VH-VL binders against Small ribosomal subunit protein mS42. Designs and how they scored, part 34

Target 1, 220 residues: Small ribosomal subunit protein mS42, of Schizosaccharomyces pombe (o74379)
Amino acid sequence: MSFQQRFARALDVGYKNFLSKDAVRNIFAYDNHLRGLVQKECKIHQTPYRVPSDLMVQSASDPARANLFNYSSQLVNHDFFFSGLISPERPSADADLGAINLKPGIDASFGSFGELKSQMVDVGNSVFGDGWLWLVYSPEKSLFSLLCTYNASNAFLWGTGFPKFRTNAIVPLLCVNLWQYAYLDDYGLNGKKMYITKWWDMINWTVVNNRFQATRIESL
Short names: E, the ipSAE of ESMFold2; O, the ipSAE of OpenDDE; V2, 0.75 times the mean of E and O plus 0.25 times the DockQ between their complexes.

## First folded at step 17 (VH-VL; framework fv_lacutamab)

Design i1 (from j1 with heavy chain S102A; at its last look DockQ between E and O 0.84; V2 from the best seeds 0.84)
Fold by ESMFold2, look of step 17:
Structure i1 (fold): chain C 220 residues (1-220), chain A 120 residues (1-120), chain B 107 residues (1-107)
Amino acid sequence: as target 1 above (220 residues)
Amino acid sequence: QIQLVQSGSELKKPGASVKVSCKASGYTFTSYYMNWVRQAPGQGLEWIGWINTNTGNPTYAEDFKGRFVFSLDTSVSTAYLQISSLKAEDTAVYFCARDFRASYGAFDIWGQGTTVTVSS
Amino acid sequence: DIQMTQSPSFLSASVGDRVTITCRASQSISSYLAWYQQKPGQPPKLLIYAASSLQSGVPDRFSGSGSGTDYTLTISSLQAEDVAVYYCQQSYRTPYTFGGGTKVEIK
């Protein structure tokens, strides 16, 4: 089903204690606008229309298609972000069950989930400009770490040298949207720290664990 | 329905060993860390450590390393605390407690407690 | 280790009174703070997790607040069945540590 259909309940009622329905609707309206821009860029560059993740990979190495990369990467980032949240349709204690598998690695990398929270809030609040904050895993180091990406950049292609379309350096597990449009409506310009703090309580750790078990992002 | 049932009270002499059991029922045992907490008579609560019920890996508070050993028998959903070389200051009620969300470290279900008394 | 300083150690109040108990951590614990109620001869009972989230089945008169190093448990209208010892506990970093407890009695 479509991106908006998968999140119909969130569009109807928002995310309790995190994002109002109006804020969610505004983000999804922007997402839909970006989909229109992707279609225009595909026509301009005579590129067959495909799912955003394919377009992101194809355009990553092509300076002439930088707009197509930016728009498609942002669509992929939106999907990853919202798919990682506890759903308002079926909120459940099961959302935390995957955390038991993550805890040994989180403890080894950050000391604790609480210390990870502190670092994500501090690092995220310190980002100047728009971008994304990621939790990533390095198979080579057997460690989790944080990664900031600016603007529409992403962790899916990180660490391989531009223009590689796939990375083996890190596995992205979780992200938070730090663009102003994500938090301005509900939190204001000075509320970024509170937005990240409230986002922490919405993480679906079972989804994060499922991503951890899937060792590489294939064709992405 | 969710329940932790501990073994009965123990009276021991200094230098002896004790093994406290904690049997879980009503939930998936390996999905939640098990913690051990003690309370000396008339005193507050002291965290001993936890065991990862999925891997069997324990973590102990520094004061409890050495003589205190956690173990599991997952076939019967049971956690164990073994204390060797018992000392008088080990006299306490020992609780097992389930961490209801691995991401938070808060204990929603507690055993009834096992009183261990160490006297000469 | 993170020290948890709980205050007061004892209080006595009438039914219907508003009661507050404070807990201060020796460093910021990012709301990784739980509150427990313990009655004589019983194990502790979880009231509040994540500083302010009310555990299922706990009456609405209990609430938690605070951030950083300073946290508060509030009982908005004390009832006779609330006579107990109350403990805070941090889970920000191992070893997990508890406050010294607050014994609450009815006048």
Scores: ipSAE 0.778, ipTM 0.904, lowest interface PAE 1.1, mean pLDDT 90
Fold by OpenDDE, look of step 17:
Structure i1 (fold): chain C 220 residues (1-220), chain A 120 residues (1-120), chain B 107 residues (1-107)
Amino acid sequence: as target 1 above (220 residues)
Amino acid sequence: QIQLVQSGSELKKPGASVKVSCKASGYTFTSYYMNWVRQAPGQGLEWIGWINTNTGNPTYAEDFKGRFVFSLDTSVSTAYLQISSLKAEDTAVYFCARDFRASYGAFDIWGQGTTVTVSS
Amino acid sequence: DIQMTQSPSFLSASVGDRVTITCRASQSISSYLAWYQQKPGQPPKLLIYAASSLQSGVPDRFSGSGSGTDYTLTISSLQAEDVAVYYCQQSYRTPYTFGGGTKVEIK
């Protein structure tokens, strides 16, 4: 399912016990705004319009295309964030099936899912400014860890820096949007902690596991 | 149709061993952690440990390490609890319980329980 | 280990009454709490998970609330069929631990 398709459904019903329909509408509006900005930047730089992930990679090492990078990166982050969520109706069925395969690593890295939740909530709540909190996996270390990125930066390029320094140091598995626009509508200025807390219950661990398994296959 | 069926009651002497079985049906056995919980007569619930039904890797509470051993036969979707060197204080009903949400650790499906009585 | 203190140990109320059972953890457990109902001769039955999520098939007169260390199971209108022992269980970290139980009876 495409990002737009997910949003279409979410626009109708929101995410139960997480994001209201109005909140989703605002996020969607911002996403569309970003898409427009990407198109504008593509014209400025005479770059053919492509999927945001490609544009992000292509512009990452060019300071002159910083805007293109930021806008495209934010779109990638949005897609990654929402694709990691269970459906807007919040069915519990199958959403947790992936957790069994993650549990050994999570337990080893954080102690438990509960402790992971606690850490993500606390770390996320402690972040000052706009950004993203990531759960990442290090194939080399066989460990999970948390990573915080600021603004439109992401974990896809974090471990590698610029494209010319790309490594497979870390692989993002999930993220939570810590930009104010992501939670202000439903939770207010002081509701960041609750926002992250509610987000935890929306995680599709099957999706997370699929991302995790993909990394393990590549490491073999 | 989703259920856990445990083996029958056991009467053992101190020092003996017992093996309780828990057969799963109606769902994918290897997709859920299996927990073991015991309940002494007239007492509360006590978590013994869990086993990863996919890998077979067990985790025991500290008080149960040594004499309690989890095992699997995935070909028949069955989990086992073996208790060796039985003591009188091991007298209890033993339950297997599926963890339906590994991310939260809640047990939605329980076996009917197996009474293990240790008496001289 | 995380200790779970459940109160009261015994509760007697009338049909239709609002019943509240509390569970306190020795440390924050971040809503990793489940509530179970156990009737004589039966295994426990899951009522609530994740502190406030109602298990499928459970009557909506059951509800869970709380955060941090303090959690509550509420029966909005006690029914005769609700006579049982109730347990809270933390799954924040191993070993998982249960509360001491609350025996609920009808007057």
Scores: ipSAE 0.896, ipTM 0.954, lowest interface PAE 0.5, mean pLDDT 93
ESMFold2 (binder alone), look of step 17: mean pLDDT 94; pTM 0.960

Design i2 (from j1 with heavy chain S102T; at its last look DockQ between E and O 0.88; V2 from the best seeds 0.81)
Fold by OpenDDE, look of step 17:
Structure i2 (fold): chain C 220 residues (1-220), chain A 120 residues (1-120), chain B 107 residues (1-107)
Amino acid sequence: as target 1 above (220 residues)
Amino acid sequence: QIQLVQSGSELKKPGASVKVSCKASGYTFTSYYMNWVRQAPGQGLEWIGWINTNTGNPTYAEDFKGRFVFSLDTSVSTAYLQISSLKAEDTAVYFCARDFRTSYGAFDIWGQGTTVTVSS
Amino acid sequence: DIQMTQSPSFLSASVGDRVTITCRASQSISSYLAWYQQKPGQPPKLLIYAASSLQSGVPDRFSGSGSGTDYTLTISSLQAEDVAVYYCQQSYRTPYTFGGGTKVEIK
């Protein structure tokens, strides 16, 4: 399933109180551009085209394939970011049901959901340049933490997000896109903080919980 | 359809104990935190604490640690508040309240309240 | 603990009036604020959560606004049935704390 197919509804209506349909369309246009670039790089390196996650893993730690890595990684990040958002068709209450299983860890790690929000907003707003802010879980420590990556880098490089590239160090649970193109359309150059603030309300905690629970199952 | 029904009024002597029940119906009991709030006569609302209805893990406000104990019977979708060594100042209406959105901590469903009167 | 200062403590207005209640937190609470209505002999009723989200079934004459430390509940057109005590509540961090309440009456 393509990224656009997965989020076709968002292309039509956007995300209410978060991203306009025009903003979403622009982001998806960029996504399509990245896919084209991935295909180009695959040809250059005589690599069969595969899903971005596989290409990301294959090109990791290869300076000669740095472009392939960056483009594929950014696609992975896009997918992860949007898949963590509530759907217009899903009530917010349902999306919040997953929070009950996360709350003990969130409270232990950050103090509260409120404090987590505050930290993500502040940290995200303080990031200079393009990047991603992640909420990650450490199975070893049984704690949640924030991780900032720059450019197209992601938290999967040392996480369990992909079957073919797994570590037990950290598990990505959610992320917010801090690239300027992600928020400029609706929020402007000075709207990064508001963008992240509005993003918070769009988080699908059920999806986050599913990602969290997957780590627990693997540990059994 | 979604409701919390609490046990009836209690009249107790100082030093006694009381156990208030809060029975949930119309929703999945173990999917929402249960909060306890009290209100002394003519006073405002005071948050006592919450209990994770899935794990049974309670959290108490500092002022309520010790004598106040939360418990569950998930088989009957019921939360309990037990107060031991009752004092006159414990006289209040006690409410159970469901946390509507765990990520935000707002209480959308309330019990009708249980009046606990502590008097010599 | 986060202190919630609610004002005014008492408010008397006429039917149809615009009513505003303010809640100030001792620190930023990042919109983790709810508003409740309590009528005599009844439990509190949730009106607004997340500072500005209207609870289902609540009349749209009720609205919430604010950020940081300062929040406001507004009744655009006060009705007779709105006579009650209103409370703000922060859920930014435990312990959750309530404002002192605002008693709203009709002249």
Scores: ipSAE 0.906, ipTM 0.961, lowest interface PAE 0.5, mean pLDDT 93
Fold by ESMFold2, look of step 17:
Structure i2 (fold): chain C 220 residues (1-220), chain A 120 residues (1-120), chain B 107 residues (1-107)
Amino acid sequence: as target 1 above (220 residues)
Amino acid sequence: QIQLVQSGSELKKPGASVKVSCKASGYTFTSYYMNWVRQAPGQGLEWIGWINTNTGNPTYAEDFKGRFVFSLDTSVSTAYLQISSLKAEDTAVYFCARDFRTSYGAFDIWGQGTTVTVSS
Amino acid sequence: DIQMTQSPSFLSASVGDRVTITCRASQSISSYLAWYQQKPGQPPKLLIYAASSLQSGVPDRFSGSGSGTDYTLTISSLQAEDVAVYYCQQSYRTPYTFGGGTKVEIK
C-alpha cells in the first residue's frame, strides 16, 4: 500500500486533539512533493529508483547526491513518525499495553515516563531551526536516551559511520517531527511546546515496544 | 467484568503479621502494574508502592520499606501484601489498585479494601 | 517527594452549582495527575487521568484542567450523588502522592 493509503483515515479526520485533517493533508502533500524530487534526483544521477530507505543508505556518504539523501531521509522520517502514532481508529488503552515492557528501562534512564515527557518537551522546544527529536536505545549501555537530528538527518544511520564521527550504535524507537510545517498550521510559530506536549499523548507505546523487542532479539 | 477481589478483614495484635490477597479477573493480570494504597480511619489516601506483575519487581515508598512486602502468584492472577511486625499505626483499609495506563500512572480498578486492625 | 495540596478541604454547595477543587503540586508534574471520587464505605473511583482525560463512564459534568503545578477539577452542575471526598494524585515521580482530599456536601 502507498504511504497515503496506509494513513487514509488520518487524511480524512486528522488526529483528534493533535493535528487537524488540513495539517495532516499539508504534510502528506509535502511528502508527495518529496517523492517527486526523489524520482527527479534518481534520473539526474542515473540511480535506479528504489524505496526511500535504500536510497537514503546509498546516498548517505556521497556529497554529489546530497539532495537525494535529504529527500529520501525525510520520507523515511515521515513514515517512522506517523507509524508511531495512535491511529484515529485504534483504542487508546491497547496502544499503551506495550509500555509495561518499556517502563523498567524508561525509569532507569529518565526516572519515569513523566520525566521523559518533560525532557522531550524541553529539549524539543529548544531545537533552533528544523529537525527531529528521537528516543533511542543503546544496546551497549542498556539505556534509553534522547537524540536531536537537524534538518533531514536521522537516527537510523547513527553508529554506521554516518556522520563519520558518530560511531556509537543506537536504535531509534520513536521520533517527533520538529520541522515548522508539522506544527505551524495548528499551533503557530509560538506553539511548538504545546505541539510536542500534545504529541506525547498520541504515542503508540505498543509500536515503540515492538521496535524495542525486535532490537533486543537482534542484540541477543 | 474486570474486578479486583481482596481477602477479608483481619484483627491482629502488635508484632503479628498479615497477608492481604488481591485476586484479579476479567483482564490480563501481567499487562498492568499493581499498586497498594492504604487509608487510615478517617484519613486520606497513601501510596505504599507497586509491583511489576510481569517481572515481580516491587517498588516501595520510603516510609513502607522493610516491613511491607509485595508478592505475586501469576498462575492465579493474585497479588499479595504482607506486613510483618504490625504496629497500631498500621490500622487502615488496604486497597490494591490497577494502573491501567502504564505511561500515565492512574488507577482505574480498585479492590474493595481489606481492613487490618491492630489492637492489643 | 512531591507534595500535593488540595483546596478547599471542605466545600458546601447547592445542587446545580458549579464547583471547583484545586490541587497544587510542589513542583511541575507535566499533567501527570489523576482525580478520584470516594464515597463512604467505597474504594476511590477514577474520574480524570492525565489531568484532563475523562474516564469511561464518568458523567461529562466532570472536567479536569491545569498544567505545571496547578490543576483543577470542575463539576459544572453539582448533583446530589456527587457528595463525596475528592482526591488528586500525581504520577510524575515515585512515590506517588495524593492530595489531602476535599469533602463536598450539599447545603
Scores: ipSAE 0.824, ipTM 0.924, lowest interface PAE 0.9, mean pLDDT 91
ESMFold2 (binder alone), look of step 17: mean pLDDT 94; pTM 0.961
ESMFold2, look of step 18: ipSAE 0.682; ipTM 0.874
ESMFold2 (binder alone), look of step 18: mean pLDDT 94; pTM 0.960
OpenDDE, look of step 18: ipSAE 0.892; ipTM 0.952

Design i3 (from j1 with heavy chain S102G; at its last look DockQ between E and O 0.86; V2 from the best seeds 0.79)
Fold by ESMFold2, look of step 17:
Structure i3 (fold): chain C 220 residues (1-220), chain A 120 residues (1-120), chain B 107 residues (1-107)
Amino acid sequence: as target 1 above (220 residues)
Amino acid sequence: QIQLVQSGSELKKPGASVKVSCKASGYTFTSYYMNWVRQAPGQGLEWIGWINTNTGNPTYAEDFKGRFVFSLDTSVSTAYLQISSLKAEDTAVYFCARDFRGSYGAFDIWGQGTTVTVSS
Amino acid sequence: DIQMTQSPSFLSASVGDRVTITCRASQSISSYLAWYQQKPGQPPKLLIYAASSLQSGVPDRFSGSGSGTDYTLTISSLQAEDVAVYYCQQSYRTPYTFGGGTKVEIK
C-alpha cells in the first residue's frame, strides 16, 4: 500500500482542528516530488532504487550523495510524522490507550504529560529555520528526551555515520514537522506555537507506545 | 455499558477501618488508571490519588499517604480503597473515577459514590 | 501544589441567559483542565476536557476556552436542567486539584 493510499482519508478531509485538507495535499505533493528526485539521484549515482530508509542509510556518510540523503531522509520523516497522528481513516477510540504504558517513563523524564507538552511547545517554537522536533528514548539511560534536527536531518541516524546501534543510539518515538510548508498555510508566519499546540492533541499514543515497546524488546 | 459500581455506605466509629470497592464493567479494566476522589459534606472535590491498573503501582496525594491504601483485584475488575484509623474528618462521599484520557487526566466515568460516616 | 480558584462561587441567572464561570490556576497548566457538572446526590459528570474539547453526549451550549492560567466555561443559553455545581480540575501536575465550585441557580 503506497504512502498516499495509506492516508487517502486525510487527503480527502484533512485533520479536524489541526490541518486542512489543502495543507495535507500540499505536503503530500511535496512528498511525491521528493520521490521523483530520489529516483533521479539513484540514477545519477548508479545505485539500485530501494525504500527511502535504505537509501537514507546508504547515503548518510557520503558527501557526494548529500541530495539523495536529504530527499530520502525527508520521506522517512514524513512517514513517521503522519503515522504517529490520530488518523481520520478508521479513527480509533483507543488512540490514548498507550498512554498508560508510557506514563511511568514520561513522568520520570519530564514530570508529566502536561510538562512534556509545555516543553515540546517551547522548544519547538524556539527552533529558528526548518527542521523537526523529536521525542526520543535512550536505552542506555532508560530515559526519554527531546531532540531538534536541522533541515532534513533525522533522529534515526542522529550522531552516527552508519546504522543505529541497538544499545548506544537514541530511538525516535514521535516527531513534529517544523518546516514552514507544514504550518504556514493554516497558521501563518506567527502561528508556529499554535500549530505545535494543536499537533499535541493529534498524537496517537498507542503508536508511540508500540514504538517504545519494540525498543524494550530489542534491548533485551 | 461502561459502569463503575461501588460498595454500599458505611457507618464507622473512630479508629475503625473501612474498605470501599469499585467494580468496573464494559471496558478493559487494565487500560485506564483508576482515581479516588472524596467530597466531605457540603464541600468540594479532593483528589486522593490513582492506581496504575496495569502495574498495580499507586500514587497518593501527600495528605493521604499512610492511612489510605489502594489495591486491585484484576480477576474481577475491581479497585479498592482502604482507610485505617478512621477519624471524624474522614466523613465524606468517596468516588472512584476512570481516567479515560491518560495523556490529559480527565475522568469520564465515576462510581455512584460510597458514603463513609465516622461518628462516636 | 497548583491552586485552582473558581469565580463566582454562586450565580443566579434566567433561562436563556449566557453564563460564564472562570477558573484561574496558580501557574500555567497548558490547557490540562477539565470541567465537571455535579447535581445533588450524583457524581460529577465530565463536560469538557483539554480546556475546550466537548465530551460526547454533552449539549453544545457548553463550551470551554482559555490557556495558560485563565480558563472559562460558558453556557450559551442557560436551561432549567443546568442547575448544578460546576468544578474545574487541573491535571498538569500531581496532585490533581479542583476549583472550589460554582453553584448555578435559576432566578
Scores: ipSAE 0.720, ipTM 0.878, lowest interface PAE 1.5, mean pLDDT 90
Fold by OpenDDE, look of step 17:
Structure i3 (fold): chain C 220 residues (1-220), chain A 120 residues (1-120), chain B 107 residues (1-107)
Amino acid sequence: as target 1 above (220 residues)
Amino acid sequence: QIQLVQSGSELKKPGASVKVSCKASGYTFTSYYMNWVRQAPGQGLEWIGWINTNTGNPTYAEDFKGRFVFSLDTSVSTAYLQISSLKAEDTAVYFCARDFRGSYGAFDIWGQGTTVTVSS
Amino acid sequence: DIQMTQSPSFLSASVGDRVTITCRASQSISSYLAWYQQKPGQPPKLLIYAASSLQSGVPDRFSGSGSGTDYTLTISSLQAEDVAVYYCQQSYRTPYTFGGGTKVEIK
């Protein structure tokens, strides 16, 4: 399923109180552009076209395939970012049901959800340049933490694991896009802080919890 | 209908104990934190603490540690507040309240309150 | 602990008036602020959560705004049924704390 197919509704209505329809369309247009670039790079390197996650792994740490890595990685990040959001029309409190299972760990790691929000907003706003801010979980330490990656880098490659290979190093749970194109349309050059603030309210904590729980099951 | 129903009024002497119940219905009990709030006569609201209805782990405000104990019976979707060594200053209406959005800590469903009066 | 200073403690207004209640936190609470309405003999009722989100079933004459340390509850057109005590509550971190309350009456 394509990125656009999965989030077709967002293209029509946007994300209420977060991203306008036009902003979403621009992001999706960029996503399509990246997909085209991935295809081009695949031809250059005589690599069969695959899902971005596979291409990302295959091209990692290969300077000759740096473009393929960057494009595919950015696609993976886009998908992970949007898949962690509530529906464009904002379904009631269902998206927050996952919070109960996350709260003990969040409280232990950050003090509270409120403090986590403040930290993510502040850290995200302090990032100079393009990148991504992640909430990650360490099964070994049983702690949550924030991770900032720059450009198209991601938390999946930070540890020893990849999306297809679950590791006990760090597990990405959610991320926010800090690239300028992600927030300029609706928030402007000085609107990064507000963008992240509004993003917080769009987090689907059920999805986050599912990602979190998946790590716990493997540890049992 | 989503609701919290609390036990009836209590009249106790100083030094006694009381246990207030809060029965939930209309929703999945173990999916929401349960908070306890008290209100002394003519006074404002005071947060006592919360309990994780899934794990049973309680958290108390500092002023309430020791004599206040949260517990659960998940089989009947009920939360309990026990107060030991009651004092006159414990006289208040005690509310249980569901945490509507766990990420924000707002209470959307409240019990009707339980009046606990401590008098010699 | 985070102290919540609510003002005014009491206000009297006419039906149809615009009413504003303010709540100031001793530190930034990042919109982790709720507003409650409490009528005599009843438990508090949630009006606003996350500083500005209207609770389902609450009339749209109620609205919340603010950020950082300063927050406001507004009743655009006060009705007779709005006579109550209103409380703000921060949930930024434990212990959760409430404002002192604002008693709203009709002239």
Scores: ipSAE 0.825, ipTM 0.922, lowest interface PAE 0.6, mean pLDDT 93
ESMFold2 (binder alone), look of step 17: mean pLDDT 94; pTM 0.962

